# Designs tried in a protein design chat: miniprotein binders against q96jn8r1131to1294. Part 62

Target 1, 164 residues: q96jn8r1131to1294
Amino acid sequence: TLEFLENHGKNILLSNGNRTATRVASYNQGIVVINQPLVPQLLVQVRIDFLNRQWTSSLVLGVITCAPERLNFPASACALKRAAWLLRGRGVFHNGLKICEKFGPNLDTCPEGTILGLRLDSSGGLHLHVNGVDQGVAVPDVPQPCHALVDLYGQCEQVTIVNP
Below, E stands for the ipSAE of ESMFold2; O stands for the ipSAE of OpenDDE; V2 stands for 0.75 times the mean of E and O plus 0.25 times the DockQ between their complexes.

## First folded at step 6 (miniprotein)

Design z37
Fold by ESMFold2-Fast, scan of step 6:
Structure z37 (fold): chain B 164 residues (1-164), chain A 82 residues (1-82)
Amino acid sequence: as target 1 above (164 residues)
Amino acid sequence: SEEEKRIEELLEKILKLLEKAKELAEEGDPEKARRLLEMAKLLIELLMRIAKELGNEELLKLAEKLLKEAEQILKEVEEKLK
């Protein structure tokens, strides 16, 4: 049921029934979005399948509150200036501005096999899950509808959607 | 030590330059991205010389990795400038 949208960054190739995303070139142009809104209690999970440790930074994940089917994606998720809440490295970003310096583990150091999850609680709080462990509320009061986004940036060249 | 602190500060400067250069390249300022990448390369070359002088093999490998990243981004930036 859960799969990546056909609208994605230009360096992405979808496979495995649109459940696996591979970045096939460069270090950017790797944004993918889940095909269903992130409704409260839905846990969306991706597994890091392949890392190219040449790059200093790695994947970004979070949510956007605009309709993703018609978006012309920028080269990187942090260039989204409207309606985006993102986790990159140890930071939390809203529309390109860092709003929290250190939240959860450093995403730039998560190894292959790590399962990263996004979930909204009943109060609209966005939670990060790492290998099944809830890291807490990264962003309070996320507007709805919102959509889970993964940016296969830098080191992260492949992810696969994993069911709970 | 003071030496370890100075190396850490140099690494921090290199990483910030690479991050800013990528942002500028992606957001439409390849000329400024090129300048920051050239600056990053100079600092990375300094880090490589320090690593060799200290016999620190891990630091040398890190500096070489950073240089390869800077050169790859610079190549893509120069392609945009053509």
Scores: ipSAE 0.547, ipTM 0.791, lowest interface PAE 1.8, mean pLDDT 89

Design z39 (at its last look DockQ between E and O 0.89; V2 from the best seeds 0.00; counts 0 for: pae E 7.4 > 1.5)
Fold by OpenDDE base, look of step 6:
Structure z39 (fold): chain B 164 residues (1-164), chain A 82 residues (1-82)
Amino acid sequence: as target 1 above (164 residues)
Amino acid sequence: SEEEKRIEELLEKILKLLEKAKELAEEGDPEKARRLLEMAKILIEFLMRIAKELGNEELLKLAEKLLKEAEQILKEVEEKLK
């Protein structure tokens, strides 16, 4: 089953069989990684459970290609400068550099209840799904194996892994 | 201390969630109230963990009280959702 790894950001508390991640303090230190690597036939989805509008920005979603169990997480995903492809706002980032200005909906404005999904296609393209709708290829060729990463940042204080 | 401040902030957040949940339940949005209560429970449990780690019996007692309150409100809200 899909779960968040025990290796996570310092402000994260896992619950619900490690399927729910809650950031319990501040606005950062909220990175979590899903245990199973992405495979072409696997759609991984998380639901935004709780937003705290005290903060600006929101969750970051993406993948990492390094070993997640041994990763020393920075305070935010944007500080990942290696082996990281991230979706933040409407932008796509690779190792901290923006490679696409406008892609899909603005993650910073997704309301509670929004279900965000990641899926690899047969060509290694990383797709974003929003409420079940394929938004297209965010990253055309992602190295495998890779793991889905969620940064509970800013407004986003809780997410839960949900079944497709 | 920084730890005390963090605990205070956590307590305040919990209390606000509980209060807001009550309001939402009264306003006819029990589903949203339920969600807030679940969040509150998670934070309370975290507070309990902190209390145990610090050996702060008073804080632990307070957390337990808050948990009971949250659970009571949750029961009431869930009844409204039926």
Scores: ipSAE 0.198, ipTM 0.637, lowest interface PAE 2.4, mean pLDDT 92
Fold by ESMFold2, look of step 6:
Structure z39 (fold): chain B 164 residues (1-164), chain A 82 residues (1-82)
Amino acid sequence: as target 1 above (164 residues)
Amino acid sequence: SEEEKRIEELLEKILKLLEKAKELAEEGDPEKARRLLEMAKILIEFLMRIAKELGNEELLKLAEKLLKEAEQILKEVEEKLK
């Protein structure tokens, strides 16, 4: 079953059989990673459970190709400058550099209850799903193995892994 | 006092969540009330862990009282969602 890894950001508390991540302090230190690599048959979905509109920006979603079990995570995903592909706001970023200005919805405005999904297609393309709707290919050629990552940043205080 | 400030902020957040959850439960939005109560329980359990680490029995008893209150309200909300 899919769970968040025990190696996570310092402000994260895992609950619900490690399927729920809650950021319990501050606005950062909220990186979590799914406990198995992303493969074509695997759709990883998280539901936004709790937002605090005190903060301006919200969660970041993406993948890394570094082994996550012993990785020393930075305070925020934007500091990942190697082997990282991230969806932030409306942008797509590779190793901290914006590679697409406008893809999918604006993550900073997604409401509570939104279900966000990541799926790798058979060609290595990374797809974003929003409330069950495939938004298309965000990144065409992600190396495998890669690992799904969520940064409970800013507004986003809680997410839960949900089944398709 | 940094430690005391963190505890006070956490406690204030818990109390606001419980207050809002009661309002929503009474005013006909029990699904949202349930979500607030679930978040409150998580924060209360975190507060209980802090209280145990500090050996603060008064804080632990307060957190246990808040947990019982949250669970009672949640039970009432879950009956409405049936």
Scores: ipSAE 0.013, ipTM 0.548, lowest interface PAE 7.4, mean pLDDT 88
Fold by ESMFold2-Fast, scan of step 6:
Structure z39 (fold): chain B 164 residues (1-164), chain A 82 residues (1-82)
Amino acid sequence: as target 1 above (164 residues)
Amino acid sequence: SEEEKRIEELLEKILKLLEKAKELAEEGDPEKARRLLEMAKILIEFLMRIAKELGNEELLKLAEKLLKEAEQILKEVEEKLK
């Protein structure tokens, strides 16, 4: 039942019942959002299907606490200046400000086939899962409702929602 | 080695310039983005020269990849500046 919203970055093409997102141009304009709020214990997972190694940086994932259905997405997720908590490279970002220098693996080096997951715990902590392994709390006390976001930036040209 | 350290520092500078240029291009300062991209291209060409002098094919391929990225971002920036 999990799908990407039809409101997405302009370079995105959805397929496979809106469960696969492909960036068909450039390196940006690739933001997608899951169709329902990230509620506690729901594990949302995406698999990296295709990487274009031409680019130096890769996908960003995290949550937004604003309503995504009619949001005018910026060119990249890190340009969101409000209501956004993002994991990029080795860092955690809140509204464009780096709040943690090193958390989890470097997202710019995850290979094709990597499964990345987002989950809220019962205390509102945002967890990153990598290939089924919980990396711990990246962001405590995320406001609700919030929505899982993936930015197919740079190297990452395709992701697919996968079930746990 | 000290030479490897210098190459790593040069790569770090290039990567920071490219990331800042993308940010500026995306946030609406294409003129500053253009200046950073021009600086990045100069440093990348210097890296390419080092790679050739060392016979380091991996480093040369990396530099060529970085140059292609810089040129693609610059093309997008130039369209915004028209």
Scores: ipSAE 0.282, ipTM 0.689, lowest interface PAE 3.3, mean pLDDT 88
ESMFold2 (binder alone), look of step 6: mean pLDDT 84; pTM 0.814

Design z4 (at its last look DockQ between E and O 0.77; V2 from the best seeds 0.00; counts 0 for: pae E 10.0 > 1.5)
Fold by OpenDDE base, look of step 6:
Structure z4 (fold): chain B 164 residues (1-164), chain A 82 residues (1-82)
Amino acid sequence: as target 1 above (164 residues)
Amino acid sequence: SEEEKRIEELLEKILWLLEKAKELAEEGDPEKARRLLEMAKILIELLMRIAKELGNEELLKLAEKLLKEAEQILKEVEEKLK
């Protein structure tokens, strides 16, 4: 069963069998990691449950290739300088550096109810899914094993892992 | 204190969620209302834990009251979703 790990950002509260993450304070310190590593053809999805428009920006979605159980999380995903491939806004980032300017929809403007998914293809390409629609390959060759990461940042204050 | 401020902010957010949920339910968006109420419940449970850790019986009672209110509103909203 897919769940968020107990090792998470300081402002996160887990519920619903660790399938729901809620950021209960401020606008950051909201990183969570899904327990099972991504394997080819496994679609992992999260739903945006609540957006607080008091803040700017929104969730960051991506993968890490380091051991998540022992990771010391920074205040935001953008501060990850190693073993990280992230989707923020319309950009794709690797270890904090933008490697693609425009990819898929703008994550900062996704409304509540949006279901975001990550899937590895047989070639190691990382796909983004939005409401069940494959947006294409965000990262062509991701090292394995890797874990899906969600940063409940800015407006995004709650997400839930959902089944495909 | 910093703890008191945090508690106050938490309370304000809970109250906001409850009121907003009521409004959304009346405006014809019961699904969003339900989501807000679920979030409110989570925050209320956090408040309960804080109250217990501090030994603050008054705060615990308040949290329990808020939970009952949230559950009542949720019940009403869920009926509208049928």
Scores: ipSAE 0.103, ipTM 0.593, lowest interface PAE 2.6, mean pLDDT 92
Fold by ESMFold2, look of step 6:
Structure z4 (fold): chain B 164 residues (1-164), chain A 82 residues (1-82)
Amino acid sequence: as target 1 above (164 residues)
Amino acid sequence: SEEEKRIEELLEKILWLLEKAKELAEEGDPEKARRLLEMAKILIELLMRIAKELGNEELLKLAEKLLKEAEQILKEVEEKLK
């Protein structure tokens, strides 16, 4: 079964059998990682449960290609300078560098209840799903193994892993 | 000091969530109220754990009272969602 790893950002509290992550302080230190690597048949989905519109930016979604169990997480995912492919706002980032200005919807405006999904295709392309709809390839040829990552940043204070 | 600041911030957030949930329940958005109350419960339970670890009986009693209040309001909100 899919769960968030016990190794996570310091402001995260896991609940609901480690399927729900809550950021309990501040606006950052909210990185969580899914406990199983992505494989082509696996769609990892999280629902945005709680937003605090006090902040301007919202969650970051993506993958890391290094072993996550003992990784020291930075305060925010955008500070990951290696082994990271991230979706933030409408941009796509690799190791802290923007590689695409606009892809898919703006994550900063996704409302509560939005279900965001990540999966790999057979060519290693990373797909974003929004409420069950495939948005296409965000990142071509992601190295494997990789793990789905969510940074409960800014507005985003709670997400829950949901079944497809 | 850092831990005292964390406790103060946590309390302020809990109280804000409870107040907002009551307002939403009365103004006709019980689904949103329910979600705020569930968030508040998570934070209150964290506060109770911190209070127990510190041996702070007064903080623990406050957190337990807040939890009971949140759970009572949540039951009333869930009745409205039927």
Scores: ipSAE 0.005, ipTM 0.450, lowest interface PAE 10.0, mean pLDDT 88
Fold by ESMFold2-Fast, scan of step 6:
Structure z4 (fold): chain B 164 residues (1-164), chain A 82 residues (1-82)
Amino acid sequence: as target 1 above (164 residues)
Amino acid sequence: SEEEKRIEELLEKILWLLEKAKELAEEGDPEKARRLLEMAKILIELLMRIAKELGNEELLKLAEKLLKEAEQILKEVEEKLK
């Protein structure tokens, strides 16, 4: 059973047994992390429950390789300058630097109900799944241990962990 | 058209300014963020004037949305600068 950690961005409220995260203020301070390391073949999925379309950008997701239980989260996941591999819009980012221009669909345009998944393959490649469709390897050779991170940024005000 | 191209270029500039301002505000440079947000507001107000002159309701709504975003970020940036 997967849950969001109680250590999270200051604008987050957890509910539904820590399986739903809601950003209750502003556009940022919305980082949440899954309570278990992302080990090979574990598929972590979240559903976009609510979008506030007044904002131009939306949800970011990816992995961090630092211990999340006591981490002081920055305002935005893309402000992480160490130990972070993130998918934002159509880009792939490593420690704040864009390493891939176009990967998968544009996350800023995914509608409510979209299910986004993260999975490591047997070779340590990080995969993005969108509504059950594997988008391929976004990041090869992710260091272990790593943790799945979701940033409820901008438009995305609520997500819920869903089972495969 | 030439007019559509000018509007597209203006939108690209506005979106770049908003993205950079958010990045700077989040990375601890609120003074530069404020500067970019003030520039974005000027360009957004220009976009609103263009939308009204063209009677383009969709473009006007987009410009109003962008202005609201700029003003909300600016409020948070100004709080950090206090």
Scores: ipSAE 0.446, ipTM 0.766, lowest interface PAE 2.3, mean pLDDT 89
ESMFold2 (binder alone), look of step 6: mean pLDDT 85; pTM 0.830

Design z40
Fold by ESMFold2-Fast, scan of step 6:
Structure z40 (fold): chain B 164 residues (1-164), chain A 82 residues (1-82)
Amino acid sequence: as target 1 above (164 residues)
Amino acid sequence: SEEEKRIEELLEKILKLLEKAKELAEEGDPEKARRLLEMAKILIEILMRIAKELGNEELLKLAEKLLKEAEQILKEVEEKLK
């Protein structure tokens, strides 16, 4: 069963059998990681439960290729300088550097109830799914093993893992 | 209009300063983050004045939201400078 790891950003509270993550303070320190490696064809999905529209930016998601169980998380996912491939706004980032200008919908504008998914295809391509719709390959040839990461940044204060 | 263009340019500058300040604060340069936040607050105060002069309630609400964000980032910067 898919759950968020107990190792997470300091502003996170896990509930609902570690399937719901809530950021209880500030706008950052909200990184969570799925408890199983993202293996080809596994679809990991989270639903945006609550948005605080005070902030100008929102949820970041992607993968890391380092072991997450003991990782000391930075304040935001985009501060990860190694082993991270992230989707923020409309951009794709590798280790803090933008590698794609426009991909998929703008994550800063997704409303409450949006379901976001990550999946590896058989060739190692990382796909984003939005409300069940495959947006295409955001990152080709992701190194393995890798782990799905969600950063409850800015507006996004709560997400819940949902089954396909 | 020329006034709408001026507001859009000001808003763009504010958003860029806030984005860079968050980046610097998160990556361990809190002193530079503080400087950029102080600059952003000055520009936000200009935006608030323009909004009030125009009687533009939506623009005033946006400026107040940006000010609140700048102040909360500044609070976290102050924590790091301790």
Scores: ipSAE 0.355, ipTM 0.710, lowest interface PAE 2.8, mean pLDDT 88

Design z41
Fold by ESMFold2-Fast, scan of step 6:
Structure z41 (fold): chain B 164 residues (1-164), chain A 82 residues (1-82)
Amino acid sequence: as target 1 above (164 residues)
Amino acid sequence: SEEEKRIEELLEKILKLLEKAKELAEEGDPEKARRLLEMAKILIEYLMRIAKELGNEELLKLAEKLLKEAEQILKEVEEKLK
């Protein structure tokens, strides 16, 4: 069963059997990681439960290829300078560098109830799913093993892991 | 209109300053982040003045939201600079 790791950003509180993550302070320090490696064809999904519209930016999601169980997380996922492929707004980022300007919908405007999914295809391509719709390959040939990461940044204060 | 274009340009500049300030604060340059946040606050207060003069409640609410964001980021930056 999928759940968030107990190693997480400092502002995160886990509940619902570690399946719900809530950011309880500020706008950052909200990184969570799924407990199982993202293996090919595994679809991991989170639902946006609560948005605080005080902030201009929102949730970031993607993968990291380093071991997350004892990782000291930075204030935001985009400050990860190694081993990270991230989707933020409409951009795709690798280790802090924007590698694609417009991919999929704008994550800063997804409403509460949106279900966001990550899946690795058999060729190592990372796919984003939005409300069940495959957006295509955001990142080709992601190194293995990798782990799905969600950064409850800005507006996004709560997400819950949901089954397909 | 000319006024609409000026507001759009001002808003774009504010958003770029906030984005860069967050990036710098999170990547370990809090002094530069503080300077950008102070610049953003000045521009946001100017935007608030424009919104009040126009009686544009929507724009005023947006400016107040941006000011609150800038102040919250600045609080964290100042704690790092102590």
Scores: ipSAE 0.312, ipTM 0.712, lowest interface PAE 3.4, mean pLDDT 88

Design z42
Fold by ESMFold2-Fast, scan of step 6:
Structure z42 (fold): chain B 164 residues (1-164), chain A 82 residues (1-82)
Amino acid sequence: as target 1 above (164 residues)
Amino acid sequence: SEEEKRIEELLEKILKLLEKAKELAEEGDPEKARRLLEMAKILIEWLMRIAKELGNEELLKLAEKLLKEAEQILKEVEEKLK
């Protein structure tokens, strides 16, 4: 049911019925987006399959409120200057600006096998889930519709969608 | 103690320079990215010397990893500057 869109960063290769994304080159150009809007209470989860520890930073995840099907993705998700709420390292970012310095665990240190989830609550709050544990509200009042995004940046070279 | 504090401050500065250089390279400012990468390499070389003087193999391995990352980003920046 849930798949990555065929519109993605240029270094991405989709496999496993578009449920696995692999970054095949460099450290960037690795943005993927889930094929359905993130509606309230839908939990979208990805598992970190492979980490290349040569890189200092790792994956970014979050939501965008623009239509993703024909979007020209920048080299990294943090270069999105409009309609983006992102979790990177320990920070929360809105359109490239840091709006929270320390939220949840450090995403740059999550090991292979970690399952990361995104969910909107009934009030439009964006939640991060780590290995099934709700980390709380990272962003209040996310506009609808929005779409879950994963940026296979740096260390993270492969993720797979995991059903709840 | 004093050495540990110096190492932490140096690492913090190196990591910030690498993060900013990647951002600038990706957002279309390869000239500034190059300058920050050159600064990062100098600081990484200082960190490598400190690691060798202390016989700290973990720190040396970390510094070598940071140098490799800086050099790979610099290569991409130099391609953009052609």
Scores: ipSAE 0.378, ipTM 0.727, lowest interface PAE 2.6, mean pLDDT 88

Design z44
Fold by ESMFold2-Fast, scan of step 6:
Structure z44 (fold): chain B 164 residues (1-164), chain A 82 residues (1-82)
Amino acid sequence: as target 1 above (164 residues)
Amino acid sequence: SEEEKRIEELLEKILKLLEKAKELAEEGDPEKARRLLEMAKILIELLMEIAKELGNEELLKLAEKLLKEAEQILKEVEEKLK
């Protein structure tokens, strides 16, 4: 059973059996992590439930390779400078460096109801899925173990884990 | 038009300042983040005045949204500086 870890950003409130994450304040401090490592072929999906359009940017998702259970999360996922591969807007980022300009749809413009998925292929490639459609390999050769991360940043104030 | 180009350039500068300020605040330079946010607020207030002079309600709403964002980030930066 996939759930968000009880260790999360300080502005997060978990509900629905730890399957729904709500950011209850500000625009940041909204990092959540899935309770199980992202093993090859496991598809982790979240649905965007609520957008507050007062903010200019929106959610970030990706993977981290450090143990998340006791991690002191920074205010935003983009502040993770080691052991993080992140999708933000249309960019792919590793250790703060943009490694791809345009990959998949613009995450800052995805509407409420969008289902975003992360999956590792058998070669360690990280895939983004959008409404069930595989966008391809965003990051090759992700080290394992790794953990799926969602940053409820800016506009995105609520997500829920959904089954494939 | 020349007027539209001026507005686009001003918006681009405001958005770059906000993005860089958030990055600096998160990366441990709250003093520089504060300076960029204060600069962004000045430019946003200029954008508001331009919007009012043109009677452009959509641009005014956008400027108000940007100001609210800048003020929220500035509040968090000020807490880090305490």
Scores: ipSAE 0.326, ipTM 0.667, lowest interface PAE 2.6, mean pLDDT 88

Design z45
Fold by ESMFold2-Fast, scan of step 6:
Structure z45 (fold): chain B 164 residues (1-164), chain A 82 residues (1-82)
Amino acid sequence: as target 1 above (164 residues)
Amino acid sequence: SEEEKRIEELLEKILKLLEKAKELAEEGDPEKARRLLEMAKILIELLMYIAKELGNEELLKLAEKLLKEAEQILKEVEEKLK
């Protein structure tokens, strides 16, 4: 079953059988990682449960290719300088470098109830799904194994894994 | 209008300053983060002044929200500077 790992950002509390992550303080230190590698055809989905609209930016979603069990998480996913491919706002980032200016919807404006998904295709392309709709290939040829990561940054204070 | 373009440019500058300040605070440069946050606060105060002069309540609420964010980040930066 899909769960968030017990190794997570220090402002995270896990509940609902480790399927719900809540950021309980500040705007950062909210990284969570799915408990199994993102293998081709596996669709990992999270629902945005709660937005605190006080903050200007929101969640970041993506993959890392380093082992997550003992990783010392930085304050935000965007501070990862190796082994990370991230979707933030409308951009696609690899190790802090923006590699695509405009992809999919703006993650900073997705409302509560939005379901965001990550999937690898048979060629290793990373896809973003929004409310069941495939947005296309955000990143080609992702190295494997890789792990799905959600950063409950800014506005996004709670997500829940959906679609087991 | 020209006024609308000016407001949009001011907002863009404020948002970029806040983003860079958060990045610097998270990467261990709280002194520079503090400087950018103080600059953002000055521009946000200008935005609040403009909103009040225009009687634009939506813009005033946005400026107040941005000020609260800047002040909350500044508190965290000041904790790191101890």
Scores: ipSAE 0.542, ipTM 0.804, lowest interface PAE 1.8, mean pLDDT 89

Design z46
Fold by ESMFold2-Fast, scan of step 6:
Structure z46 (fold): chain B 164 residues (1-164), chain A 82 residues (1-82)
Amino acid sequence: as target 1 above (164 residues)
Amino acid sequence: SEEEKRIEELLEKILKLLEKAKELAEEGDPEKARRLLEMAKILIELLMLIAKELGNEELLKLAEKLLKEAEQILKEVEEKLK
């Protein structure tokens, strides 16, 4: 079963059998990671449950290729300078550098109820799914093993893992 | 159009300052983050004045939201500096 790891950002509380993550303070320190590697064709999905519209920016999601179980998480996913491919706003980032200006919808404007998915294709391409719609390949040939990461940053204060 | 373009440019500057301030605060430069947040507040207050003169309620609400964000981050940055 898919769950969030017990190792997470310090402002996170897990509930619902570790399938719901809530950020309980500030705007950062909200990184969570899925408990198993993202293997080809596995679709990992989270639903945006609660947005605090005080903040300008919102949720970041992507993959990391370092071991997450004992990682000392930085305040935000974008501070990961090695082994990270992230989607933030409309951009795609690799190790803190923007590698694509416009990919998919703007993650800073997705409403509550939006379902965001990550999937590797058979060639190792990372796909973003939004409400069931494949946005295409955001990152080609992601090294494996890799792990799905969600950063409950800014507006996004709660997400829940949902099954396809 | 010219006025709309200048407002868009001002908003873009504010958003970039806030983003950079958050990065600096999170990556261990709270002093520089504080400075950028103080700059952002000045520009946001200018945006508020513009919104009020134009009677643009949407722009005013946006500026008020940005000010609250800047003030919250500044408070957290100032705690780190103590």
Scores: ipSAE 0.596, ipTM 0.814, lowest interface PAE 1.6, mean pLDDT 90

Design z48
Fold by ESMFold2-Fast, scan of step 6:
Structure z48 (fold): chain B 164 residues (1-164), chain A 82 residues (1-82)
Amino acid sequence: as target 1 above (164 residues)
Amino acid sequence: SEEEKRIEELLEKILKLLEKAKELAEEGDPEKARRLLKMAKILIELLMRIAKELGNEELLKLAEKLLKEAEQILKEVEEKLK
């Protein structure tokens, strides 16, 4: 069963059997990680439950290739320097550096109810799915093992893991 | 057209300052973050003045939203500096 790890950003509260993550303060310290490695063909999905449009940017999602259970998370995912591949806005980031300017839809504008998915293909390519639609390969040849990460940054105050 | 380009350039500068300020605050440079946030507030106040002169209500609401964000981050940065 997929759930969020107990190790998470300090502003996160887990509920619903650790399948719902809520950021209860500020705009950051909202990183959560899925409890199982993202193996090829596994589709991990989260639904955006609550958006606070006060903030200019929103959630970030992607993968990390380090063991997350005891990781000391920074205030935001883009500060990760430990083998992280992240999707923020329209950009693709690797270890804090932007490696692609435009990929998929703008994550800062996805409305409440949007379902975002991450999947590895058989060649190790990381795919983003939006409301069931594959956006293509965001990152080729991701090292394994890796774990799906969601950063409830800015606008995004709550997400829930949903079954495929 | 010229005015629209000026507004767009100003907005881009504000957004870059806010992004960099958040990055610096999160990475452990709150003093520089504070400086960038104060600069952003000056530019946001200019944007609000322009919006009012043009009677552009949507732009005014956007500027007010940006000001609230800048002020909240600045408050958190000031706490780190104590």
Scores: ipSAE 0.498, ipTM 0.789, lowest interface PAE 2.1, mean pLDDT 89

